VHH binders against Glucokinase (glk). Designs and how they scored, part 3

Target 1, 317 residues: Glucokinase (glk), of Thermotoga maritima (q9x1i0)
Amino acid sequence: MPKLKLIGVDLGGTTFSVGLVSEDGKILKKVTRDTLVENGKEDVIRRIAETILEVSDGEEAPYVGIGSPGSIDRENGIVRFSPNFPDWHNVPLTDELAKRTGKKVFLENDANAFVLGEKWFGAGRGHDHIVALTLGTGIGGGVVTHGYLLTGRDGIGAELGHVVVEPNGPMCNCGTRGCLEAVASATAIRRFLREGYKKYHSSLVYKLAGSPEKADAKHLFDAARQGDRFALMIRDRVVDALARAVAGYIHIFNPEIVIIGGGISRAGEILFGPLREKVVDYIMPSFVGTYEVVASPLVEDAGILGAASIIKERIGG
Short names: E, the ipSAE of ESMFold2; O, the ipSAE of OpenDDE; V2, 0.75 times the mean of E and O plus 0.25 times the DockQ between their complexes.

## First folded at step 1 (VHH)

Design a13 (framework vhh_ozoralizumab_d1)
Fold by ESMFold2-Fast, scan of step 1:
Structure a13 (fold): chain B 317 residues (1-317), chain A 121 residues (1-121)
Amino acid sequence: as target 1 above (317 residues)
Amino acid sequence: EVQLVESGGGLVQPGGSLRLSCAASGFTFSDYWMYWVRQAPGKGLEWVSEINSGGDSTKYPDSVKGRFTISRDNAKNTLYLQMNSLRPEDTAVYYCAAGDYEWSTYDLGYRGQGTLVTVSS
C-alpha cells in the first residue's frame, strides 16, 4: 500500500469531528460541527460529507474511516441502530458518504474504533492482546486478541461497559441493574452527586461546582485531589467497580495491556493509582504482573485516530 | 460560571502578525488542556493549536505549524496564540476552548465567544 493520508470521522450525538491523519497517526487537520440530530439523517449525512471534503481539500486521501455509536454492520457499512440517533434504522452510511465524497468509506463501532486507535497509534502499539475502555457519558470497550479485533458471532461483542459489577446497583440504560456503565460513567457520577447533596451538601465538590445541578465528574475528581471525604467515597466506588470489571477482563482475555480513555481518564493518578492496587484484590495470583493498566495517550484525539485506524485495519497497513 | 473571553483579533495584511489572548475564569485553568479553534464563514470548527496543562507540550496542524505558537500563563489564567506570517486563508473567528470530563477535550466542553481575524489587503 503506498503512503496515504487518512480521514477519520468521529460521529457523536452532540458533535461530530473529522480529522486528516498521516499514515503514522499525526493529526494534520481537525474540524468539528454540531450533529443536530433533530434535523434528520439526510441533513446529518450531507454535513458529514461536506466536512470530509473540507478537511481533504487539496489532499490525497481516498479512504475514510467512520466510528459510529450503536449497532453496526461493518461488512455492508450500515448503521442498524444507535441510541444517539433514534430515527436511524438500517442507514447505509458508507454508501451515502461514498456517493457524496467519491471516497471509499469504512465503518466500525466507536468503541471498537477506540481500541483500534490504541493498537495502531496509541498505548497498544506493539501489543497483540489489548483491552480498552472509554469512560465518558457512557462506557464503551473493545478487545484485540492475537492482533485481531474481537467482534463475536454477530459483530456486536465486547460490550465491556455492561458487565455487572454491583448486582444490587443502579439501573442501567440497557435495562439491566449494576452494569459498569451505571456506576463508573460520567452520567452515573452526576447522578451520585445529585443524590448525595442532601447528606453531603458541605462537600467541596458542590463549592467547586457552584450548585448541585452543575456538579459533575470534573468537580468530583478536583475535590478528591484535595482530600474531600465525600468525593473520595464516590471515587472509591468508581474504582471498585472498575477494578471488578478489569479483573474480569484479565481473567477472560489475559491481556498485555488495559487502556482506559475518555473524559473521566483525565482524572489521572487519583483514579489510576487506586485502580491498579484494587485490581490485584480481584485477580488470581497467576495473573499478577502479566498486564499494565494505563491511561490512553490519545485523549482528545482518540475518536479521530480510532476512526482513521479502521482504514489501516481493513487495508492491512 | 465557566467563562472564556477572547481578544486581540482585527484586520491585518498578508504576512502580518496578531497575538490573541483568552481570559479564563470559573474553573481550575491549570488543570485543563487548552485549545485554539477557528471557524471561517460556512466552514466547521477547525482545530488550530493545543497545549497541555503544564504548558510544555503543544501540537499544531500542518496548515499553521511554524507560523502559530500557543502558550499559557497559569498564574494569570490566560491562554495566548501568537500568529505570524498570516495568510488570507487564516481569516476566521478564533475561539478559545477547554475540555470537559464528559467529552473528549477536543469536543470543546467549554468555548468562548470568539474574536474575528481578517487577513486582507
Scores: ipSAE 0.005, ipTM 0.523, lowest interface PAE 9.8, mean pLDDT 88

Design a14 (framework vhh_gefurulimab; at its last look DockQ between E and O 0.05; V2 from the best seeds 0.00; counts 0 for: pae E 13.4 > 2, placed apart)
Fold by ESMFold2-Fast, scan of step 1:
Structure a14 (fold): chain B 317 residues (1-317), chain A 123 residues (1-123)
Amino acid sequence: as target 1 above (317 residues)
Amino acid sequence: EVQLVESGGGLVKPGGSLRLSCAASGRTFSSYDAAWFRQAPGKEREFVSAITWSGSTTYADSVKGRFTISRDNAKNSLYLQMNSLRAEDTAVYYCAADSEYGLYDWTAEYDYWGQGTLVTVSS
């Protein structure tokens, strides 16, 4: 029998990607295009539908999974609102795409899609209790408990990036101060590097980057590996914030595994080594040794694989 | 995608003032961090000032106390008020905007740049 192929759509404000994915999580074809949100929602939806049909041409791929930033109604397939799409209000995205493509379309929040990607195709395989964080320009997270995605009363639960880790810390996009995202995201690291330039001009970070404008998380972790004092100060702040958040998740969810993905996770052991040590400082003794903290194996493909995993979750459960 | 267009550059005497504007196209600007950079003849591009989507500001040492960055999200605009101008402020000034919220990108620099506007401080 022909094997069913999956279509994953990773919807961003700047670009969107559509992938054709095998049942076992191999990306067979991928197309990325500019979102062009300024052209209006009808144009964007049309171009997503055209790209879905292009990617699936000649393939048995009747289902589409789409991961969207912001607040969504997964049951009715509606994007309520998103910071990436400020003009989109209660957009019936799945119905519009189904009408244009003839396919069954499933919607999920992009961070929830990430943990589903880990459950079905990543480091979460074989685990029923998963906490996942993705550390990019923002921080998203998702939780699987007893083998099921944790969504909460109104389907908006598991906003793991918005737990307060520094009560008098930096302003967060959610309107409060000191959220994990405001301290440990790639955006937060870039802000610390720009703010620190006046006092720490001679830091190796700025020499590696070539200019303060180009200084980012990669340059920070590269300088930290070489023992740069300023880089280590920022690294330690990021690690402490992550350790406090992860300790909280361990206490609340008692997970088997904590999976950390996104671009920042590519730093490797300069981040994960100190993180594993620091988490122990913030948990009760009874939790020591009950979990693993690991990097996501999905990295570059996480958005598409997360989106495709929505299909497996909705039709396989 | 955001397009940025600078305006307000020109010739000004030392000690004078000038206001630069940057107009953004697209409805995503309010979620972006934005910045001003400059490039003087024979030098690399240097940071001048940045403003986050929430309004927090950062300034280079050379301009602190003389320049003020501001934004108007309703008008999709970024501004740089330049006071007490010096000959060494002569440069092409660029506005820039960072990537909006994303979960997978981490090495993103300023992704969107304007064409630049020339500021000449000369007697």
Scores: ipSAE 0.103, ipTM 0.608, lowest interface PAE 5.5, mean pLDDT 88
Fold by OpenDDE, look of step 2:
Structure a14 (fold): chain B 317 residues (1-317), chain A 123 residues (1-123)
Amino acid sequence: as target 1 above (317 residues)
Amino acid sequence: EVQLVESGGGLVKPGGSLRLSCAASGRTFSSYDAAWFRQAPGKEREFVSAITWSGSTTYADSVKGRFTISRDNAKNSLYLQMNSLRAEDTAVYYCAADSEYGLYDWTAEYDYWGQGTLVTVSS
């Protein structure tokens, strides 16, 4: 008799991924397909359902977790609105998928799914107080306190990427100046690199990238490792912004662990070393030694495992 | 070559506010780090605040929380919002620009300077 397995769906605007996951968090099967939003919500939902059935064929996998971007009604399984799915308005995603697959389906915001993935399968295992950040195109976050996912009154907390860390900083897409996302995301870094080319065109960053248009976070951190002054300046700005935000989260949530994932987290110690040091500058003495700042170990599997972890949270939490 | 021209100085009472402006010309100002310095009578020129081309800021301890440096690259302008002014803030304020890496609190690192604008804080 096969052991119970979990199904995780990582829903994105460009692609979605469906994974069969063991109870202990091992991805056994994974299928990624184009979302093809332009085909309409019915087609997208149908294809997701078909993929779920495909990866779970012959397996005991009665539960599906789905992580979705946008505004989510997690209790009713409804996608209220998502910028990446412009035709989706109050879509009962869980009911539709359940109807098509015969499985029990749970829905969470993708940032919440991320922290749940860390809680159940990642660096957050064994911890009841977790702050998690994903640093990619944007910055998402989730909080677990006393073992419970922080959702807020309306189920839209926590937006950790939209705290102000530079009051006179760059404009964020949310309309506020100086948000963490506007300073420390991959998008922000690309912007800094494009803008900096006129002054720092001789920087190793651009040599590595080949052009300012191609310059990204990877090139930045590679150059920083080699002591490039411009790269280090940008790194320091990113670190300072992150440190201020993390310090705030430490003060608010008193977490055991702060977990940072996403593409930027792949920079390793060139980012995390200074970050750990700088956080100490911004926290009260009473918080020193009460937390850890670590990189997410889930890396590219964070989406599927996060989605699968929703199941753990709903039936085992 | 960059030319800098300060404006906005004047007489203000203690506790008052003043906004200084620096207009840049000759080159694209957006490529330069910029700073404000001040010099009181009989004293050495001292660092007030600086801002990078990308918008990162730093302040002297004496003005931290009271002064705000900003820039408008579209207007090739640098600004200093001064709040809660004190008598000891009385000085000629200078705008400076630097084409090299980093923000500095010493004068030798800045390549271009304005003529200065006088700020007098007195009851």
Scores: ipSAE 0.006, ipTM 0.285, lowest interface PAE 10.1, mean pLDDT 91
Fold by ESMFold2, look of step 2:
Structure a14 (fold): chain B 317 residues (1-317), chain A 123 residues (1-123)
Amino acid sequence: as target 1 above (317 residues)
Amino acid sequence: EVQLVESGGGLVKPGGSLRLSCAASGRTFSSYDAAWFRQAPGKEREFVSAITWSGSTTYADSVKGRFTISRDNAKNSLYLQMNSLRAEDTAVYYCAADSEYGLYDWTAEYDYWGQGTLVTVSS
């Protein structure tokens, strides 16, 4: 029997990527296109379908996995809504793509696709109890428990970025206050750096960035490595927020592994060292030694690999 | 707790100079970041200059090259040397200070403020 290839679609508001992936997680071909949301729903779907056919030309690849931002109905393959696609209302995305490609299409939320990518291709391999976070513009999360994706009653469970870690903390874009996302995301860090300029304008962060408008997480962690007081203060706030959240996930899910990806995770040990130490401060003694906290090994292609892993989850068991 | 008292304000003609002082009391001032702010009548308080506990300095664009901030940790004092004064520099000048380290005070206004000293630049 010929080995099947997987097609993963990483759908974003600015670009989408389509990858041909081996069953072992090797990306064999990758095409990235501008999403061009402004051209309308029909154009976006058509362009995705054309790219799927381009990537899979000459290959035995009957299945497509697609990771999408926003609220989805995974059973029926519907995107209910997404801030990235303002005109999308209950779009039957899998049916539309199946009609145009002749392939069987599976849909999952992008944060859930991330934990599945870790389960099948990343640091979650061989684990049945996984918590994963992506620290990017926002904070997405996903949970695998007893080997299965945790989805909740309405399919919207595991909103890990919206646990409250600072009760009187910053306003979150979700409409509440003190969410993990409001403190530890790239967006939160950028906001803290802009707000802090009045008081901390002499910080190395701003010298590295050239201006408060350009200051971001990279400049923060570079300055923190050099001992900058302001950078270390923000780093410590981010670490404390993550540690509180992760301790909560450990207590609730008893995971074998907690995997942290996204742009912030590229900070390395300036983030992860203090994080691992601080988590111990917030957990019950019975949980010490039961988990690992690691950076995601999935790099630039995590979106495609996550999307492809939807196929393995739905048909692989 | 820190108490701050400004002095050295007064009337000066355009092009003149003044030196403002801020005397701190309480714990050693050497651990604090410090700054000067000013407020003209009917306007919002605006940043003038800051100096960190480690001696790094920053200036508002409007005063750069004319004003020099400094500190004397042995005297628990902060200074602002103001040269080439202009009419638009007329304001009440405030000394402000904040602690060396605090996990949650990085976005707040400075913790300690003086009562201000009036500088009037008039021909």
Scores: ipSAE 0.000, ipTM 0.189, lowest interface PAE 13.4, mean pLDDT 88
ESMFold2 (binder alone), look of step 2: mean pLDDT 80; pTM 0.824

Design a15 (framework vhh_7ocj_1)
Fold by ESMFold2-Fast, scan of step 1:
Structure a15 (fold): chain B 317 residues (1-317), chain A 118 residues (1-118)
Amino acid sequence: as target 1 above (317 residues)
Amino acid sequence: QVQLVESGGGLVQAGGSLRLSCAASGRIFSEYAMGWYRQAPGKQRELVAAISSGGDTRYGDFVKGRFTISRGNAKNTVYLQMNSLSVEDTAVYYCAVEYGDSWYLDYWGQGTQVTVSS
C-alpha cells in the first residue's frame, strides 16, 4: 500500500510556502508565493487553499499541517492574533482551509512546529528531550520533554526568545529589556549595525553591504570571517547572549540536544564554535557532556517540514 | 584625525630584546585602554598584551613572563618590552586602542614588522 503524503504550510508575513512531504520527510513538491497581507485575510486564505490543491493534485494527501506566527488556539484551529497579520483577529484558519480543500487541517505555532520538525524529520530524531531555537527576524523556540511538546498551562509556554540575558540591555518588542531576541535576532543585529555606523563606519560590514541601511546579519558574519574587529565584537555579544540563554535551557530542561535554526544559524561555525565553548562556562559541572549543540539540518525547508510534522504528532506517528 | 604610529620593530637574533612604541595622536587617550596584537603569516591575529586606563594588564599565554606592557599616559603612548625573543615571535605587531573598559578595539595602527632569526 502507498504511504500517505503530508502537506506542510509555512505561513509568513512576506511569503507563504506549501510543500508535499513524504512520510519520511522528503519534500516532493514546493510552491512559495507572496502572502500579500494588504489584500485582506480572505484573499490570503483563498490563495493558500489554491496552492494546497495545486501541490496535492493527483496525490493521496488528506492532511494539512500549518505553522503560524503569533498566538494560536491549536485545539480549535484559530489564529488569535499575529504581529505579521495585524488585521487578523480570531481567524478560524483550519475550518476555512478545510472548507476550501476538503482536507483535515491542523494548526500549531511556527516555533513549536519547528521543534516538531526536528523531532520527526531533523536532528531531534530518536531524542525525547529537545530544545530548539529559530534565529530569524525574531527568536522563537520550542521544547519537547519526555517525547511530548511542552505547551504549559495555557498552551503558550516555551517563549525561549524572551529570557533575559542582559538585564540592562536593549528594549525588546515584548516591552521589557534584555531579552535574548533583543540581542541575538536579525532585527537586533541590524539595530547594532545602524547604531555602530558613526563610530565604526570604516568596518568591512558596511563595505560588504554597500550602505549602513542595507547592512544585516549576513554582512556581519561575512566580515567576522575576514577578521573585522567590529563584526567580531557584535558576533561575540550575540554568542554571549545565546550561551547564557542555552545554559538556562540546559539547567531547566536537561535536554539531549539543543538545535538552532533560522537565517542566523546559516552563519555556521563562526557562530557555533564560540557558542559551544561559552555554554560550558555558564553551566553547572554536572551538565557538562549531557547535551549537544547543533545547527538545524532542515535549513530553508524547516518551516514546511515543521508544518508537516504537526500531522505526525496529532495522528500519533 | 586619530593616528596610531608604531615604531621599534626590526630584525633581532633569538634570545634578544626589542622595545615597541605606539604613539596615539588626534585625541586625549588617558581614558582608553591600549594594546598590542600580532599576526604571523598564515595565522590569525592574536592578543599580545593590553593595558587599561586604570593600569590593569592582560597578556597572551605565549608571552607571559617575557613581555611587559607599560604606558606613558600624558604622551598617549604605549610600550611593549619584548625579552627572550624566539623565532615564533616573528610577526607584524599592531597597536590598538579601545574606549572605556570595552574588550573590543576602536583604532588600529598600520603595524610594525618584528623578525627573529635563529
Scores: ipSAE 0.000, ipTM 0.090, lowest interface PAE 21.9, mean pLDDT 85

Design a17 (framework vhh_gefurulimab)
Fold by ESMFold2-Fast, scan of step 1:
Structure a17 (fold): chain B 317 residues (1-317), chain A 123 residues (1-123)
Amino acid sequence: as target 1 above (317 residues)
Amino acid sequence: EVQLVESGGGLVKPGGSLRLSCAASGFTFSDYAAAWFRQAPGKEREFVSAIYSGGSTTYADSVKGRFTISRDNAKNSLYLQMNSLRAEDTAVYYCAAPEYGRYSKGWDEYDYWGQGTLVTVSS
């Protein structure tokens, strides 16, 4: 008996990826294409469907999981709206894909898909109480409690990147000041580096980057590892913001594990070491030792694995 | 040039104690998580305990309450205090570190390894 294979679709504003995934989370085939959102929703959906059929040709793969940015209706399979797809309003995405592919299609928010990926294929395996953050261009996250995804009343809960960590801090794109995303995202770090250039132009960050316009989180953490004072100042600010947010999640959710992924997590112990120390400063004594803070073991295929994990969650394994 | 060197293994009677040490060189030890793994004769390598750079610890269920992992960053050293030793604790014990903040109970996610130190629990 051949084992069931899973199809994961990671839908981004710039590119989308479709992967054929084994039941144990191995990527067997992957195709990435430009989204070309300007060509209209019908063209995008058609090309996603064609890519699903291409990837699954000759395979026992009756189910598709799709992770989408923005507001979704998971039960009815509708993308309500997304900033990445400004012309998409109440798009019946799962019905359209099912019609074109003959497969059963499941929809979830991309950040919720990330925590499901960790639950089924990542560091969250064997855990019923998981908090997961992805530190990329923005900050997304999701929560699993009592073995179930936390979605809230309207299915839009667990916006972990938008908790306020610096009340008088930078403006966030959500319209509020001091959100975790406004301090600890890759975009936030690039902004700090650009703003800091006039005063800190002699920093190693700018020598490593070659110019302030090219300076990013990689150059920041590389300079911090070499003891650069300006880099360490920004690293400490990012760590403090993350520690405050993580401490809040620990108090609210009492998780077994906090998993941090995304490009910034690749910095490693220059980030995680100080983060683990600082979290203790912000939690009640009764929570000390009740959790782990770890880097995501999922790499560049986290989006596909998260999407495939939607299937496992919906069909019970 | 990263090196990890274990010491402190030996023969001990059931109920006894041993303290293993791991000396790290060739990297800034304080920036790294570190772990102990063991491999019993004829069995696969298994996770024992890990300590993050900030001091947070995790343990395999089989050793919780009996073993204590600790580190001394000033001395670039990792320790494993083993109490209430049992015959089933007999194994070669390995010190390990990931290249970055990567952590797993799977040994295949660790990049740097020591040569191992033998612990025999027998009467």
Scores: ipSAE 0.000, ipTM 0.122, lowest interface PAE 20.6, mean pLDDT 87

